# VH-VL binders against b7j9k3, part 11

Target 1, 255 residues: b7j9k3
Amino acid sequence: MTTEPGDRAWVLHHYPYGDTSLIVELFTRTQGRLGVLAKGARRARSALARIEAGRPLWVRWLGRGELPVLAQAEELGPFLPLNPLQNLSLFYVNELLLRLTQRRDPFPDLFQVYEETIDALCSEPGEGWYLRRFERRLLENLGWAPDLAHCAECGRSPDAASSEHWLYQAAHGVFCRAHAPDAAVAIEAAALVWLRGAMQTRSMPVWNSSLRRCLEQELLVHLGGRPLESRRLLTAYLRRTQPAMTIQKREEHSE

## First folded at step 23 (VH-VL)

Design y5
Fold by OpenDDE, fold request of step 24:
Structure y5 (fold): chain C 255 residues (1-255), chain A 121 residues (1-121), chain B 107 residues (1-107)
Amino acid sequence: as target 1 above (255 residues)
Amino acid sequence: QVQLQESGPGLVKPSETLSLTCTVSGGSISDYYWHWIRQPPGKGLEWIGVIYYEGSTYYNPSLKSRVTISKDTSKNQVSLKLSSVTAADTAVYYCARVDYERSYLEYFDYWGQGTTVTVSS
Amino acid sequence: DIVMTQSPDSLAVSLGERATINCKSSQYVSDYVAWYQQKPGQPPKLLINYASNRFSGVPDRFSGSGYGTDFTLTISSLQAEDVAVYYCQQYWSTPYTFGQGTKLEIK
């Protein structure tokens, strides 16, 4: 049996398989999402017991089938404990990949974005821009991202300098004021310019609601109308820890 | 303290244009999103449309062809025009503001007292 | 349009008892739901935003819950001043829509 040369991978999720094994969903650089059978991983002294989400691994596997056997798993860095918010964010990102990608479909660019997202959620907990970036890059890599550079009707381009509000409609893209659809999310032109760009800088806080709704609506289309549990949990957590009440208090003092 | 006050003719004839004004005190209209909402007698609430801080507008598709929302920064006023009115346009009309923090769109934290408009011949 | 359907249309509750009003959206709206209280001759007053966030100045007896399509407004202990019509509203997508209202009275 020929062993594959190996790949950099992240654990997305694992499931029990039999008494001693795990099925592990990996996100790899060169193979995309890869399901592997980790034999003996459930044993107390197994070297494979360290397979956890949020830690990069070097992996080798045997076989060309749908579920090759994990032959080797080496840790590529120290374990970093994550707080609840970081864990929920990681859970959300991983669930997106699990739900929207197919196995053996590589996305090297998305893999890099994934790693950058993990770095960002570790270094900037509580921020949301890196999740929006990941969501957009995921859609782009899958070929599902609508054009944000042109009105779907007239081809006019959003101008960040104009501060105009455009309308976003899932599956259709953006519309200028002259071609407003019946249902949409309003979003500033500058936010659209940010969203279609490299997104290497933080988004403006005032765009958060619009960006969140736009991308969630877009993702929901591809999720078949079945929302993610991870998103629900993450949203609930954010609402509890970052309540709008703080903003309301500021308003009272400003008036 | 922000205050919103709607004003209008009270009575409008069928086929005419309804013109309303929302006068804002205690804050600049340029810092907020402004919405118009109406409530027919004994009925629920209907969203009419919005004007954003830079002047962009969006309307309820059900009213789009008849509605115009504008603002006058010099007077700190937001206006609503509804053309070709019928009895169905009889309602209390409210102007409302979106939260001070614009990132939290689009529930309405401040409301005017409303102005009653009756369409009758 | 997203349809918001409240239940019941009217509710009579004894003083000090719990009042529960439900709101169902025709489509997924995440937590982008607000609740309003409207008393006769007054404009609506914002009570809850983001389904469960109590707005400033709102008494603790008011609470909101829900996510996705099913939402609930709860008054844990009804007070006399709570007699009003209550509305849910979605701001997930335009046009923004309201429920038909629930009239809350004292039993």
Scores: ipSAE 0.918, ipTM 0.954, lowest interface PAE 0.5, mean pLDDT 93
Fold by ESMFold2, last read:
Structure y5 (fold): chain C 255 residues (1-255), chain A 121 residues (1-121), chain B 107 residues (1-107)
Amino acid sequence: as target 1 above (255 residues)
Amino acid sequence: QVQLQESGPGLVKPSETLSLTCTVSGGSISDYYWHWIRQPPGKGLEWIGVIYYEGSTYYNPSLKSRVTISKDTSKNQVSLKLSSVTAADTAVYYCARVDYERSYLEYFDYWGQGTTVTVSS
Amino acid sequence: DIVMTQSPDSLAVSLGERATINCKSSQYVSDYVAWYQQKPGQPPKLLINYASNRFSGVPDRFSGSGYGTDFTLTISSLQAEDVAVYYCQQYWSTPYTFGQGTKLEIK
């Protein structure tokens, strides 16, 4: 029987298969996304019973092809005690990978950013700057990131020290104020420069939400106009005003 | 408390230019960027455009050939000019501010009282 | 331009009852939606931003919900002072646009 030597992985998602099994979507360090069959994983006392999102694993699988069998899954650290907001943030990051990447397409740089994002969300759940970093790195790894260094019309570059605004237009790039297109949104030059750099900060930047608007528009181009369910749930969770308007009720009425 | 008061002509003849001024009291126009929004009688609201801190402007494409927004920091005023007016330009005109501290997110938490402009012969 | 369409155009609700106003955008706008209350002779007043975030100082009987293209403003127990016209507004992309308004009256 052929086997892989094992790999570091994270569970992105799983769903039932047959009476006792799961199909598990893994994000692995060396193979990218990998779909595996976790036989008997829903039985009581299964060796594979701890297959959950937010759990780093050492995994080994059997067979080569479309749906190998998960042979081993070993915890690589303590379980991450995620509260509901942290879980929704993780669901968002995982849904982006599930919707925008293909199985068996390695992205080692993105894997590193994924792990950094998980670490950061444990400290700062919700709409943190690290989500903007993940969104940008995802677009870069997939070859969809726009040129942020030059106005798409004249080639002028943003200056982080300037209070001058820039215009962002998804699928078309960035524009200086002299070349503003009709259907665009304003964003700080500092945000554009930040996206080209290390994307590190100690405090939430004031432009985080306006940058989210830009990046969400860019991602939507590649999602085929089908919004992310995780984004809907995350934004609904951040403010609750009525007990009768729960997330589940909204989902049922949004069909 | 910052106060916004629009002022201008009550009546303007067709084809003329209307000129409106938003006067700011209790604060500096430099602490915000400014929008103009109008409302025809008994109808909905229309965004006209914005002037940013450094003086650059961005206008609704439906109006941009006729509109000019400017500011005068010495008078603490923001101004709107709309040329070649017709009866369709009859409306209440509002100025609204957005605080730089919340980036470029255009929900409007503070509006002037509004001033009515009627375009008629 | 993104068209914001409200329904109904007007409604009458008894004091203490629940009022519901809907807004649909012609394009995806995520949660970049605001709601305003406008009483006769007054400028609009911000109630909700980000589709569901109650703005500071707004009574807790006002709530917003929705995402993407479908949005709802709810008043859980109508008060006499809530007689007004209500507007939704998108700030997803320029030009920023408002719904046509919904007039709320006491039955």
Scores: ipSAE 0.767, ipTM 0.879, lowest interface PAE 1.0, mean pLDDT 85
Fold by OpenDDE, last read:
Structure y5 (fold): chain C 255 residues (1-255), chain A 121 residues (1-121), chain B 107 residues (1-107)
Amino acid sequence: as target 1 above (255 residues)
Amino acid sequence: QVQLQESGPGLVKPSETLSLTCTVSGGSISDYYWHWIRQPPGKGLEWIGVIYYEGSTYYNPSLKSRVTISKDTSKNQVSLKLSSVTAADTAVYYCARVDYERSYLEYFDYWGQGTTVTVSS
Amino acid sequence: DIVMTQSPDSLAVSLGERATINCKSSQYVSDYVAWYQQKPGQPPKLLINYASNRFSGVPDRFSGSGYGTDFTLTISSLQAEDVAVYYCQQYWSTPYTFGQGTKLEIK
């Protein structure tokens, strides 16, 4: 059996296979999403028993089939305990990859974005900009990202300095005021400019709802209209922990 | 506390243009998004359109060809014009605000008392 | 347009009892749903946003739930002052649309 070269990987998901094994979905740098059979991983003494999301691995596998056998899995970094929000965020990101990527389709750029997302998730818990970035980069890497630089009808470009509000329509892109579609999400021009850029800085909090709706609607198209459970859970958690404080603070200042 | 007061003619003839004004007190109109919503007698609510803080406007497609929303910052007023009115446009008309610092959410936290408009010959 | 359908159209509930109003959207709207209370001769009053977030000043007996397409407004213990018409509203996409309303009365 030929051992494949090692690769950097993250666990997206795992589920039981037989009495003693796991099927593990990995996101790897060079192979993209990779399903592997982790034999004996369910055994108490197995070095593979602690395979979990949120920790980078060095992995090697045997075989070229649909489910090669995991031959080696070494942890490349320390275990970092995640709080519930961080866990939900990671779960969401992982589910996106599971649902929208094909196995053995490498996305080295997206892999880097994935790692950066995890880093941001750990360093800035509660923020949403890195999730929006991941969503957009995922769409871009998959070739599904609509053009945000031009009105879909007239070619006019959003100007961040104008504060003009545009309309986003999933699968079609953006529309200026003159060409407003019947159904869309209103979004400020500056938010569109941010979204089409490198997105290495935080988005404005006021854009959160618009950005979330735009990207969720876009992703839903590719999810076949089946929303992610992880998103539901994440949204529910965020609504319980964040919005109430913001609304209260604003009202106090207005009174 | 921000207060909204709608004003306009109580009676408009068919085919004429309905003009309404929402006068805002207790705050600048530039701090909010402003919406117009109407309610026919005994019926539900219909969103008419919005004007954002920089002046962008978007309308309900069902009314788009007949609706114009504008604002006058000097008077702290938001206006609605609805052309070619018919009996179907008889309703209570409300102006409502959305705080744009609340993530551009399009729920309406403050409403005017509404102004009744009857379209009749 | 996204259609918001409330049920029932009218509801009579005894004082102190639970009132439940349902709202169904014609398509997925996440949690971008608001609930309003409207009393005769008054404008609508915001009760709930984000499907489940109680707005400032709203009594604790009011609660909202739901995600996706099915939403519910609950009054845990009906009070006399709760007699009104209630509306759900989606703000997922333009045009923003409301339910047809539910008239809540005391039995």
Scores: ipSAE 0.917, ipTM 0.954, lowest interface PAE 0.5, mean pLDDT 93

Design y5
Fold by OpenDDE, last read:
Structure y5 (fold): chain C 255 residues (1-255), chain A 121 residues (1-121), chain B 107 residues (1-107)
Amino acid sequence: as target 1 above (255 residues)
Amino acid sequence: QVQLQESGPGLVKPSETLSLTCTVSGGSISDYYWHWIRQPPGKGLEWIGVIYYEGSTYYNPSLKSRVTISKDTSKNQVSLKLSSVTAADTAVYYCARVDYERSYLEYFDYWGQGTTVTVSS
Amino acid sequence: DIVMTQSPDSLAVSLGERATINCKSSQYVSDYVAWYQQKPGQPPKLLINYASNRFSGVPDRFSGSGYGTDFTLTISSLQAEDVAVYYCQQYWSTPYTFGQGTKLEIK
């Protein structure tokens, strides 16, 4: 069996295979999502027992089939303990990849975005902009991202300076006020400009709800209308830790 | 304390245009989204439309062709016009607030007391 | 349009007992659901947002739960002042829609 040259990888998910092995879903730089059989990984003294999500690995595998054997796994960085929110965020991002990408379909740009997302969720826990960025980049890499630069009907472009509200409709894109569809999410022009840009800066908090809804609705189309459990869990956690009371207090203070 | 007060004619003839005004006190209308919602007698609630802080408007598709929402910042008022009214437009009409700066969520935390509009000959 | 369907249409509950009102959306709406209480001659009053977040000033006996398509408003111990019509509302997508309402009375 020929050993592949190796690749940088992240663990997306693993599950038991037999008594002693694991199937490990990896996200790699050059191979995309890659499923590997980690033989003996469940053994008490296995070096592979350290395979966990949230840590970058250098991996080598044997075989070119659907499920090659993991031959080598080396840690490329220290283990960083994640809090529950960070774990849920990672879980969500990973589930998106698991559900929406095919194995052996490389996305080098998305891989970079993935790593940047992990860095962001570690450095800015509780923020949502990096998830929105990941969601948009995922859609773009998959060729499913709607055009945000033009009204789907008339071609008019959102102007960030106008503060005008547009309508986002999943699978169709954006619409100006004159061509409002029957069902959509309202979103400011500036938010659309941010969303179609590099998204290297934090989005405005006021856009959080609209951005989340737009992207979640878009992703849901490609998920076949089956929402992610990770999203549910993440949302629930966020509501508990970032309750509406914070917003309410602000409102009361301003009155 | 923010207060919303709807005002209107009370009675409108069929085919005429209903004109309502929501007068806001205790805060600037520019800081919020404003919605109109109506409730026919003994029935549920129907969203009519919204005007955003910069003036963009969107309406319920079921009423879009007949509805116009506007605002006057100098008077701190939001207005609703509904043309070609019929008996089906008989309802209590509410203006409601959404704080776009603080929540940007389309739930309604403040409501006016509502104004009753009856469409009758 | 997203249809919000409440159940039951009417409910009679004894004082001090639990009242449960359900709301089902015709499609996925995440947790973008609000609950309102409306007493006769009054506008609706916001009780719950985010499906489960109690609004300021709302008694602890009120709670919301649910995610996706199925939502529930619970009053743990019914009080006399809780007699009202209750509405769920989705703000996932326009047009924003309400349930048909549930009339809650004392048994």
Scores: ipSAE 0.917, ipTM 0.954, lowest interface PAE 0.5, mean pLDDT 93
Fold by ESMFold2, fold request of step 24:
Structure y5 (fold): chain C 255 residues (1-255), chain A 121 residues (1-121), chain B 107 residues (1-107)
Amino acid sequence: as target 1 above (255 residues)
Amino acid sequence: QVQLQESGPGLVKPSETLSLTCTVSGGSISDYYWHWIRQPPGKGLEWIGVIYYEGSTYYNPSLKSRVTISKDTSKNQVSLKLSSVTAADTAVYYCARVDYERSYLEYFDYWGQGTTVTVSS
Amino acid sequence: DIVMTQSPDSLAVSLGERATINCKSSQYVSDYVAWYQQKPGQPPKLLINYASNRFSGVPDRFSGSGYGTDFTLTISSLQAEDVAVYYCQQYWSTPYTFGQGTKLEIK
């Protein structure tokens, strides 16, 4: 058997297999998503590093079939403990890849964005702007991102300096207000321009919430109408843990 | 204190145009974007449409051939016109505002008192 | 159009007891759901947005839950002032639509 060169990878998910093994879904730098058999990975004295999401690995595998054997797995850095929201955000990013990519389909640009996204979610509370960037880059890499530079009807372009709204229609693109279609939702021109650029920001932009709706609608088209379990759990956790605020409490402190 | 006051004819004959005005006191209509929502007797609520900060509009497809929403900055008013009315257009009509500084998320936290329109021959 | 269907149409609950109102959308709406309370002769009042976020000034006995297509409004300990009609509303996609309402009364 010829051993393939090693590769940098992240664990997306794993399943028990037999008494001591795992089937592992990896996202690799050079090969895209890869399923591997991690023999003996659940044994107390495994030679493989702990197989878990949230840390980078150096991996080698054997075989050219559908399920190569994981020959080596070495940790490339410490796994930082994530709070529950950060873990749910990681689950969300991983679930998107598991649902929307195919094995053995390389996406080196998306791999870089994935690593940047993991870095950002480790450093910030979950459900932020970096998830919108990942969602957009995923759609772009898969060839599903609509043209955001031109109204789908007239070709007019959004202007980031404008307070003018635009209309977003999943699967059909964006429209200026003069050509608003049925079954569309409003979005800021600045959000559309941001999506075409580097998607960099110092703080949470006000239009992030409108953007979340638009991107979720676009992703749902490609998920076959089957929503993500991670998204359900993430939103349930966020709403259950957010503090309540009342008008009476504010008025009492103001007076 | 900012106040919303809807006003209109109360009674409109079939096939005519109903015309309603939402007058804003104690604030500027330019700080918000504005929705019209109606409630037929004994029924739920129906979203009619919106006018944005820059004056563009977007309407419920079920009504868009008959609806015009406009605003008049000099009078600090938002207006609704619904043409070719029938008995099915009998309802309480509400104006509602949304702060344009927040994202475009259409839950309605501030409503006018409403004005009743009856369409009857 | 996304149809929002509430159940029950009418509900009678004893003071201090729990009241539960359900809302089901005909299509996936994520968490883009709001709940309103409407008392006789008054406009609707926002209680909940994002399916479960209690809006400013709303007593903590009101809570919402749900995701996707199934949503619930709960009043944990009914008070006399809670007698009203309650509506759910989706703001996932246009046209924005409301449920038919649930009338809540004291048993």
Scores: ipSAE 0.734, ipTM 0.862, lowest interface PAE 1.2, mean pLDDT 85
Fold by ESMFold2, look of step 23:
Structure y5 (fold): chain C 255 residues (1-255), chain A 121 residues (1-121), chain B 107 residues (1-107)
Amino acid sequence: as target 1 above (255 residues)
Amino acid sequence: QVQLQESGPGLVKPSETLSLTCTVSGGSISDYYWHWIRQPPGKGLEWIGVIYYEGSTYYNPSLKSRVTISKDTSKNQVSLKLSSVTAADTAVYYCARVDYERSYLEYFDYWGQGTTVTVSS
Amino acid sequence: DIVMTQSPDSLAVSLGERATINCKSSQYVSDYVAWYQQKPGQPPKLLINYASNRFSGVPDRFSGSGYGTDFTLTISSLQAEDVAVYYCQQYWSTPYTFGQGTKLEIK
């Protein structure tokens, strides 16, 4: 065989290889993450010249080895420029996939969530719920998501109507206050229930800072002690441009 | 505006229970996180624990077998009890909260003046 | 427990000069770090949260930076009223812990 069927894909990352080529990390619909060699892609007149993150492609590749050759890449949509926050958010989502998934391991549900995440990222004015949803769905697809429906000690369930705080311990799950572990962080019961559902909202949730801390801790368990550069950059940008994010006025009325 | 006043005995004998009260005026204790933090003489700060605005508590593991933090909404007070004290429990004790708004994270933006507790015979 | 280690333990700086205080955590704490100033006989006062966010009412000469494990408090032009002990504090995970303090003096 010399030609594979085409597939829908997204560029996660690329880097130079030799004088004129790129190695490209793709997230594909049918094969999961795939590294490919884009021969001659840096030449001025390359047929492969416009490989970019944040734009869907139709791709074909040759070979079944560790690094197949990219034979074709066709853009599947218009270029939409991203502002700095959108670019940093995309970098973060892509770095999560690069660090936490293996090549040639298909995740159809995660692929759909990735596309929904990119769409939301392009549509939303700032950092939002879609990053928390992507983080949680990634953990679920990889089999690392803790059970959030039951206290790890007694089996009691969080209630979204309750103002009760629960304890979150990365790698070990959640605990009611009666069974609090020595090292943990507080999280609202409503945040735990939100993580079990569709994970959408009209605005940034009041408990988002607790949620962000818990999900970051869970992801770090699996990152092998190497923090994400993309998260550092994204966080620095948010603190510089949106400094009052952690203290919010109460919402009183909606009409 | 909110005012914090710690009170309690200045001297406690070893093996007894120290009891401190933080009286809050100018606001309701029900909407805030309340922390106790102590500072031994000439030393740094040690977090003791928290009572959340809905009434649940969480304590420093080094102290949790001896510590109770509670609140009395009718008196607008937060209390600390530390049992079986020794000379190592000699310190200035502070109550603290996040000023003006409900906090989801644990930095301490408003502190009481502190009360000194000495443990000796 | 996450250990917060400050350096130096004490620092003498001439009036109007720059003072720099470092804090290192024993574990990754993202940017969940606060800085406090404590003058003799007074409770601590919050200067910085989230490693770099200057709290309201704090003079512009105070700034914070850092992420992950390495953090810095800077006073750009030392004033006489800045003589104090300075503490860093993490709020990444319980127990919440403070550095041992850095005593800042006029040289």
Scores: ipSAE 0.722, ipTM 0.849, lowest interface PAE 1.2, mean pLDDT 85

